Miniprotein binders against Rap guanine nucleotide exchange factor 1 (epac-1). Designs and how they scored, part 4

Target 1, 139 residues: Rap guanine nucleotide exchange factor 1 (epac-1), of Caenorhabditis elegans (p34578r516to654)
Amino acid sequence: CGYSVMAGKAEKILEYVLETRIDALGDDISELDVFVEDFILTHDAFMPDNTVCNFLKSYYFRTPYRATRDSITDSCTEEVRCKRRVVQFVYVWCSLLRVNFFLNPVTNSFVEELFCHVIDDRKRLGGMEDILTRIGSIR

## First folded at step 21 (miniprotein)

Design TK4
Fold by OpenDDE base, fold request of step 23:
Structure TK4 (fold): chain B 139 residues (1-139), chain A 101 residues (1-101)
Amino acid sequence: as target 1 above (139 residues)
Amino acid sequence: SSEDRAYLYEGWKLALKAFQLRYRGDPEEAEKEYETAIQHFTEAIRINPDDPRLYLRRGYAYAYMGDFEEALADFTRAVELDPEYALAKQWLGMAKSALGE
């Protein structure tokens, strides 16, 4: 029960990052959001890598009806927005950890899995080209 | 200010380096980098004592060094400055748990 409560809180933090911080990040990640950096640097204390990846996967496949709608206006559907956020997060994660990201079998495997999903989604969803380019850049 | 941000970012770079070293299984070298990072964060705090993010960063550096008493103090201050700071609250709980509180 205590673990469940803590896990819930941790997931809320990650969800907060995805929904409120990731969209503000540009292609130039030289100036990252301090909160995003802190989460990536410290999450292993309360959320192991596989749990992060599992959450990201779930978020990636979040339906538009369940997706949190924000005030940010763009040309993408909510479904594509969620997918973009996940890929962007992984890109930032990889950029911070560098070679250590790929030496970790969990994160390495997750990138490949995510890449496959992006390819599949590109076949049926518009707006996935940039997402594919981004995920491809970290393979 | 620009000065405290400079210390913050230098400390961050060192903390990131420490994290990577720890990740690679070199905890001794990581500890040295965390110590240096703490010095930078301390200077940043001296300049801007009301930024909860500075306390969070110094706090987790202490925590990774095993100094949970100092970490607890920093996380406490971070939450006092921003009671809605979720990450600080999370670490505060962890520090308390580590100390048996």
Scores: ipSAE 0.414, ipTM 0.737, lowest interface PAE 1.2, mean pLDDT 87
Fold by ESMFold2, fold request of step 23:
Structure TK4 (fold): chain B 139 residues (1-139), chain A 101 residues (1-101)
Amino acid sequence: as target 1 above (139 residues)
Amino acid sequence: SSEDRAYLYEGWKLALKAFQLRYRGDPEEAEKEYETAIQHFTEAIRINPDDPRLYLRRGYAYAYMGDFEEALADFTRAVELDPEYALAKQWLGMAKSALGE
């Protein structure tokens, strides 16, 4: 189906955004990446919000496949990095849409769910404090 | 970073405001903001006619106003200028689909 093919391409674009563009962003988004802005403000035309949120959730829970190559510490660091990417993406998303992010029940419910996951993961993972601060600042 | 980037930034702020107005159920006011955003993008294009981002963002504004023929022209130009810009290709496909291909 034509929309199915476009949805698959959209997921690869979102993965690219998370792994390349979001990682390059600092705490100050005054010089926000144009690609990230374009994706966030236009994705609804080709990737519904629930599809974005579902992908972000699956990405948040990725565990590093490379645990057997190096060390468990490297695996924990990469697991936290995936979580950081998702929370940073949601932070930028909320920052661009402001009140409209919370008026959308899909995205509003997702950030509440994500916040709970971050709290739970902080109990078992080191390096989550900046992530908890970031998700807690979303309003 | 020059005068064209200033026009791009102001145009994008207006397009975001237009999105917020549409979300609040005020589509006619949103169209006024998109029209102003298009004017800013058009000035940026006059200054720098080879930047695919300018055509891509003007195309967004046209598409959200429902002006898919104009959007198609802009997305086509953006892809011509940068054939590997994935978002431009995605939007080109969406504009073609909206026009019945």
Scores: ipSAE 0.169, ipTM 0.551, lowest interface PAE 4.4, mean pLDDT 78
Fold by OpenDDE base, fold request of step 23:
Structure TK4 (fold): chain B 139 residues (1-139), chain A 101 residues (1-101)
Amino acid sequence: as target 1 above (139 residues)
Amino acid sequence: SSEDRAYLYEGWKLALKAFQLRYRGDPEEAEKEYETAIQHFTEAIRINPDDPRLYLRRGYAYAYMGDFEEALADFTRAVELDPEYALAKQWLGMAKSALGE
């Protein structure tokens, strides 16, 4: 269907956001990237919330295989980086939508699910403490 | 320029407000805010007609108001100005699809 074709393109944009824009935001989101903002505010037109969440989940559990080409970073660091990007994206999403983020059952349930994953990952991965703090702050 | 950026940011602030209002189920109030946003974007475009971002954001407002013809025009212009603008290309496709249905 036409929607599926558009969804593929949209997913590439979301991936682009995660890989190139999210890391630069840091903890101070007062100066939000306008591209990230545009995506968050407009994605509903071409990608429903559940699709976004599913993509984020997949990205969260992405293996560090692609990063193995970078000799400077170890596999554990790269794995945690992907997880951090997802949580940061969700944090920005929540910050923009405010109460509407929690009133949406899709995004609300996704945060809870993601929180559980972060808790589990903190038990086995180093560097997850700040991620846990971040996801916990938006529950 | 600083002047067109001022209109852009003010317009986007209003668009954000409109988005939130629409999400809360107040489409009438949202429409008013979108219309005001469009006015700001229009002034920005008058000042800087070669900035693809201005067309993209005005196009958003038109699209959310259901005016896909105007949205299509704006997204088309945005892509013409920057063929590598990913979001503009995506929205252009969306607008075309909306008009084809």
Scores: ipSAE 0.381, ipTM 0.711, lowest interface PAE 1.3, mean pLDDT 86

## First folded at step 23 (miniprotein; from TM1 with Y9R K13Q Q90A S97K)

Design TM4
Fold by ESMFold2, look of step 23:
Structure TM4 (fold): chain B 139 residues (1-139), chain A 101 residues (1-101)
Amino acid sequence: as target 1 above (139 residues)
Amino acid sequence: SSEDRAYLREAWQLVLKAFQLRYRGDPEEAEKEYETAIQHFTEAIRINPDYPRLYLRRGYAYAYMGDFEEALADFTRAVELDPEYALAKAWLAMAKKALGE
């Protein structure tokens, strides 16, 4: 219950990571952002793994607000960007925790669920191929 | 300088070990590693008092042990030294809440 109150503030930190830190990360984790490393290793103090996974799932399915109907191309690009951010976060998370990520049934199950969502979304969204490659490399 | 880097690496490895012990469900052993890490960070701070990451990471160890007065002081100093660090500001706010500030 007390963890639940802290989870609201922690969700804003996770959103900050997704919005500002994750896009700059590439495949080379040797230059990992200290903020991202610290968050991944310390979040369980205030945000349980299932709460992280639930937030990531909600972020993955965000449909960004559009000012007009005429700008649908930008909306599709933003939708795919949200999905890319989540998959990149999980990639880094797995890379840092290694075996411990997969020994945890919550995070292990989440990767399988996320993989299925990426496969489904590739059927209707362009630009999902690099995202599919990235999530497949985790499994 | 080479000794300073090794010292900082050793202190951080103790914090990482404590995280692992916590995942294993051994919180008493994790607490011992946090205590040792705090001692090493404290010595590193005496040598190099203007490195914000030393205070931030010692603050983590204090917070995980429930020592929120000490954690608040360290997070405050880390934010003063690096005011653009959102995670340090978030931990500062959480330490303040824990203390009723």
Scores: ipSAE 0.150, ipTM 0.489, lowest interface PAE 4.5, mean pLDDT 78
Fold by OpenDDE base, look of step 23:
Structure TM4 (fold): chain B 139 residues (1-139), chain A 101 residues (1-101)
Amino acid sequence: as target 1 above (139 residues)
Amino acid sequence: SSEDRAYLREAWQLVLKAFQLRYRGDPEEAEKEYETAIQHFTEAIRINPDYPRLYLRRGYAYAYMGDFEEALADFTRAVELDPEYALAKAWLAMAKKALGE
């Protein structure tokens, strides 16, 4: 349907952000990529928060096979990279919306769910410690 | 320009206030904040009519309030100013869909 097609376009923008823009972001909001900022601040007119969260969840659990077609990247490294990108995006999201991020039941619930997933993954994956620290700082 | 950035920042503070109000169950007051934000964007655009980002953000505010005609106009202008503006193109498509185009 037309809605599905349009939703796909919005998701492609989000995927683009995760794959090409998030890795370059620092911890300082003043250095935030304007494209990322604008997406976060304008998406909810067309892409509901729950849709964003669902996409982020799916991206978080991407396997190396799904995440990259590059044979050069270590599979474990790529898996952790996807997880890091999601958590970093959520960090930026929370930084921009501040208290409103937690007033919204969708994003409030999602950060808690994501936190649980990070804890679980920390038990089995190397390189998750910084991710755990970051998600912990959001709460 | 510094003036453009100031208006953008001020407008977004109003948008954030609108977020707070709607999440607390006051959508009418939230709408008023969006309207005020639109006014600030309009003034910024008057100062710098060739800044695509201003149109994107004003267009968003219109879209949120359900004014997709105005949103479409703003997104169109943003794309005209920057044909490679991916986000504006995406929202333009969405606005057209909302209008049945």
Scores: ipSAE 0.696, ipTM 0.874, lowest interface PAE 0.6, mean pLDDT 88

## First folded at step 25 (miniprotein; from TM4 with Q13E F19W K97A)

Design TN3
Fold by OpenDDE base, look of step 25:
Structure TN3 (fold): chain B 139 residues (1-139), chain A 101 residues (1-101)
Amino acid sequence: as target 1 above (139 residues)
Amino acid sequence: SSEDRAYLREAWELVLKAWQLRYRGDPEEAEKEYETAIQHFTEAIRINPDYPRLYLRRGYAYAYMGDFEEALADFTRAVELDPEYALAKAWLAMAKAALGE
């Protein structure tokens, strides 16, 4: 149906943001990517927050196949990279929405859930320390 | 321009205020803020009609308010101004779907 097709397109946009735009943001988000900003600020008319969160969760837990796509990385494995991208996106999301991020039960709950996942992953994956610091700073 | 960005930011602060109001259970007041935001976007567009982001943001406000016809018009204009504006293209498709097109 039309809704399913459109949902798929919206997810592709989010995937595009995660894969091509988030890595370049760095820690200083004062130079925020215009595309990322616009997506975060306008998606809820067409893509509900819970859908965004579900996609982010799925992206966070991408399969070992994707995790091993790039066997040689300077800072982290592909698995950790995906996790970093999700946490960074949420960090930007929170920075843009400010108090609204926590007033929204969907995003408020999601950041707590994500925090728990990061804690768990830190136990088994290297390179998660900065991710933990970042997610801890926004909850 | 810096002026365009200032208008964009000013209008969006109203949208964020609207968000805050709706999350606190004041949807009617939130709608008023959206309407005010739309007015601010409209004024910004009057000054600079060739800034795609203004149309995207105003289109969003219309879409949120359920006015998908106006949203579609704005997203269409955004794409016309910048055919590579992927987000505008996506929202345009979504607006069309909302209208059954």
Scores: ipSAE 0.782, ipTM 0.915, lowest interface PAE 0.6, mean pLDDT 89
Fold by ESMFold2, look of step 26:
Structure TN3 (fold): chain B 139 residues (1-139), chain A 101 residues (1-101)
Amino acid sequence: as target 1 above (139 residues)
Amino acid sequence: SSEDRAYLREAWELVLKAWQLRYRGDPEEAEKEYETAIQHFTEAIRINPDYPRLYLRRGYAYAYMGDFEEALADFTRAVELDPEYALAKAWLAMAKAALGE
């Protein structure tokens, strides 16, 4: 039946959030995007946290497509933007779940892993300082 | 309006407590919190039956409990109220898949 390919629908929603909603969010969680809030609060009945974390990791490490319409500088900026979006998403996720984020071994381990990746990337990429500050505040 | 927000907040805090109980290995107590949350969402729906997020959140609680027919009904209502509610459409499809077993 066609249900075996239904598993990717939630990943498309998560990608939509990262591409279109997360950049507009600031530090003030009190005015959080309703769509982002509802996804974070309802996904685990249908999409396990490790599936979310695996997608976030994949998105974090995206290398920008280098085509004739992009400069190398623009490609590096887009790489950092992907990393910023993932860290911002995790920040919002932690802010909404509070202690539950850390009681869940999947999300707790993911933050530790992500922190290490941000530290490594700061060594080779400009523009990582705000990202490092944000991920450090979660720990 | 302030009553609606209070019901939403109270019901959702019960869901957060259920998550904590689940991670502590107490699924029986977690189920009780989900049942109570469903009652609170149901009362909020009685007050404001046209708010699609209430149906999304109650449908989530039903789905977690394995009550996929109830979840499907709630997600269907959420999509009827807002046909562009992508998240409700996705969870509707997942609830249908669960029932196909």
Scores: ipSAE 0.453, ipTM 0.756, lowest interface PAE 2.2, mean pLDDT 80
Fold by ESMFold2, last read:
Structure TN3 (fold): chain B 139 residues (1-139), chain A 101 residues (1-101)
Amino acid sequence: as target 1 above (139 residues)
Amino acid sequence: SSEDRAYLREAWELVLKAWQLRYRGDPEEAEKEYETAIQHFTEAIRINPDYPRLYLRRGYAYAYMGDFEEALADFTRAVELDPEYALAKAWLAMAKAALGE
């Protein structure tokens, strides 16, 4: 059906946001990137929340070894960057939707799952401290 | 301007209220909140007709309610006002697909 092809196009927009927009965001959403805000507030008419959450989970667990490595970046640092981007996206998403983020059982369940993954990953990865703080503040 | 962003926030609060009503089991009242939000976006457009984000947001509200012909018109206008607005282009394409176009 054309819906599944359109969801794939929306996933490319989400990937674009994660790759290019989310790193520059601060804690204060009053200065939020307009593109990021508009995507978060409008995607659910065209892209189911479970599809968004599944893509975020896939992105969170990316392990970009060697192929993304350079002289100043190692694969562990890049792996943590992917995790930071997902947690920052969820933080902004929750901040914009407020109570609605938690009333929706899909997104509520996802943030609980993500929190557990961050705790587990902190056991094996350095540099997770800011990510743990950020996901903890969502809850 | 900061006034344009204020109109976006005011109308969007109504959409957030509609979400709460739906999740708390009152979908009929939620639809009324969407109609009210569309009315507020429409009034904001009369005041600032060249701000493409107003059309994106009203088009979203129409699409959420299944009014894809109205959504398509608004997304088309958003793209006309800002041809590099990638999100409006994507939602335009999706509204067209929903209409079988």
Scores: ipSAE 0.465, ipTM 0.769, lowest interface PAE 2.2, mean pLDDT 81
Fold by OpenDDE base, last read:
Structure TN3 (fold): chain B 139 residues (1-139), chain A 101 residues (1-101)
Amino acid sequence: as target 1 above (139 residues)
Amino acid sequence: SSEDRAYLREAWELVLKAWQLRYRGDPEEAEKEYETAIQHFTEAIRINPDYPRLYLRRGYAYAYMGDFEEALADFTRAVELDPEYALAKAWLAMAKAALGE
């Protein structure tokens, strides 16, 4: 249906943001990428918050294909990278929406869920310390 | 320009207010705020008709309100002003899809 097609297109945009724009962002988002800002501020006309959160969750748990034992280390680093990107996106999202981020039950619940996942992952994955600090700072 | 960004931020604050109102369960007041935002964008565009982000944001407001015809027009203008404006192109496609095009 038309909605499904639209959702797919919007998800591709979000994926593009995560993969090409988020890594360049630092802790100070005063000079935020205009594409990221515009997406966050306009997506809900075409992509509901639930859909965004679901996509972010799926992206967070992306596991690179481990073809060989040699690729395990690379896979782990990529796994953490995906998690970092999601948390950073949520951080930016919260910063832009301010109080609205927590007034919205969808995003408010999602950040708590994500926090729990980060805690769990910190126990098993290296490199999660900064991610935990970041997600903790927006709660 | 700095002035353009100021206009964008002012309109942005109105949108954020609209969001706050809808999250508090006041959809009617939120709608009024969106209308006010659209008016603000319109005035900003009058002053600077060559700033593509103003069209993107106004187009969004129209789309959110279900006016996809106006949204399509705004997204079209944004793309005309900046053919590399990927998000405007995406929302344009989405607006067309919403209209069955």
Scores: ipSAE 0.755, ipTM 0.898, lowest interface PAE 0.6, mean pLDDT 89
Fold by ESMFold2, fold request of step 28:
Structure TN3 (fold): chain B 139 residues (1-139), chain A 101 residues (1-101)
Amino acid sequence: as target 1 above (139 residues)
Amino acid sequence: SSEDRAYLREAWELVLKAWQLRYRGDPEEAEKEYETAIQHFTEAIRINPDYPRLYLRRGYAYAYMGDFEEALADFTRAVELDPEYALAKAWLAMAKAALGE
């Protein structure tokens, strides 16, 4: 059926954005990557916002230790990197949608949930301070 | 390039207005804003028929309104213009799935 195929393909695109495009973005979105901009502005026709948020939450909690099994420092760095990518994606998403991001109860609730997760993770993970600042600026 | 971005930005403001109208419980007026955005993209395409992002954005507006045959045509054109446009390829596949292909 259409929705299961659409969800799988859209999730691969979102993962691609997180893995390859989002790290290069800064605070100034005037020179935003056109692929990221187009994805954010067109995805809701094919991928419901709750599906995007669920994938982002899953990605936020990834612990990709198997890819870097050399040290615990490498594991913590990769865990924090996943969290930074999700918060940066949400920052760009909010910046493009402006008030509509908060009028949408799905994305509005997701930001509040994500903020709480960042607060909790700061207590056990180093390198979360910039992430906390970024998510706090969205609210 | 700068003119192309101006067309995309103007039409996107109409899409944002449409989202606001839907969240405020006026989906009929929201659809009218999408129809206006489609007209905007169509005029931009007449001026620059080789810019694949215009077809991606018009295809999105068609898909949002449930016009998946029109969306399929636009996403097909976007892929023809830029075969390495991964997003257009993905939305093309999703439009086909919506039509039961």
Scores: ipSAE 0.333, ipTM 0.691, lowest interface PAE 3.1, mean pLDDT 80
Fold by OpenDDE base, fold request of step 28:
Structure TN3 (fold): chain B 139 residues (1-139), chain A 101 residues (1-101)
Amino acid sequence: as target 1 above (139 residues)
Amino acid sequence: SSEDRAYLREAWELVLKAWQLRYRGDPEEAEKEYETAIQHFTEAIRINPDYPRLYLRRGYAYAYMGDFEEALADFTRAVELDPEYALAKAWLAMAKAALGE
């Protein structure tokens, strides 16, 4: 079960990135966070892209209860925050990998799937407009 | 340093090229690009031996090619240089696991 334990550690690193690093990133990613950059550029040796995408999907759909455990914000705000973090991460990921992001069928399909989810969520969540714009700019 | 960043960028362009070649179905040429990247990292390390990110990136390249012994050595050095380098510590653990340690 060594792989499962190690996979869990890698996922914790990704979770750390999402929860502590992504919110500080703006539209200009020229001065990207060193930790975020290193993770995106090196994870595939130990954490395959499909695992990353699956984790991101799970994070995107985290329940407000879990998302708000240590938050003072309401459940809806926290829900949107998680979704924003995922989309922002994918944006940075795409920016770093450039054409390779779309040449990879895993990431290429994931961004399309995520786009569909964002469209659906925009119908029920008011804070999704900027997220929709961001995911749209990736495609 | 500025010099370290330049080497990182140069080496990463080779890695990106390697990825592109891999996705196009040319893994042999991709491997050559990884090897070239490793050479660039090695030269950078020679000039700036105390920059932990160089070891992390070179270690990654080794790990990607399945050379976990060299990867482990590089990640170890990265952690020695910066004990708070969380990512290096994580990859070090992964490299150890790959080797059965």
Scores: ipSAE 0.756, ipTM 0.898, lowest interface PAE 0.6, mean pLDDT 89
Fold by ESMFold2, fold request of step 28:
Structure TN3 (fold): chain B 139 residues (1-139), chain A 101 residues (1-101)
Amino acid sequence: as target 1 above (139 residues)
Amino acid sequence: SSEDRAYLREAWELVLKAWQLRYRGDPEEAEKEYETAIQHFTEAIRINPDYPRLYLRRGYAYAYMGDFEEALADFTRAVELDPEYALAKAWLAMAKAALGE
């Protein structure tokens, strides 16, 4: 009914983007998925950037559970996949907003925070090198 | 189409410039850029009145400027044109909430 209910709906749209749309994106913005582009360019009128960043941080640290020993290896792969999705989303976000991404102290601070998390995770998780390269390319 | 994407990007460049001007402390000039962007979306809508993304983007620009009645009308039109446009439905609901409806 209020802002919290509407923010929950917007967060479900962001989760949808991360789960279904972001994996297929390259780094050429001209080939960007239309839905992803529209969300990134229109959300801030209704969903504060801090709320977006907080959701992205929550998604970044998801640790999907699997019940078997082979599933533990699969869980590490899924954990890295969640991290890759967040970093790809932020890469596209920065690419679309350009200098405005960095003039906004919320998104500027978030990228620095995320970069530190990627560096830390590289110490314990395999498969983080492409993610580190991608976040490091953001200025 | 790719041409409709070009119209969206051109008008959006004006909105990004307005953001930069507001952030740098020139709100009077920023307002002019928002109004110019809205004019560009309006022109594109006259050419392609059945393209829901144009209404989404113009509605966003209106909402950003605090013109929520105009935003509501545009988001409503976007949903009418594409009832499965989840983003337009979400922004429609949020524009209604902003107006206390």
Scores: ipSAE 0.461, ipTM 0.768, lowest interface PAE 2.1, mean pLDDT 81

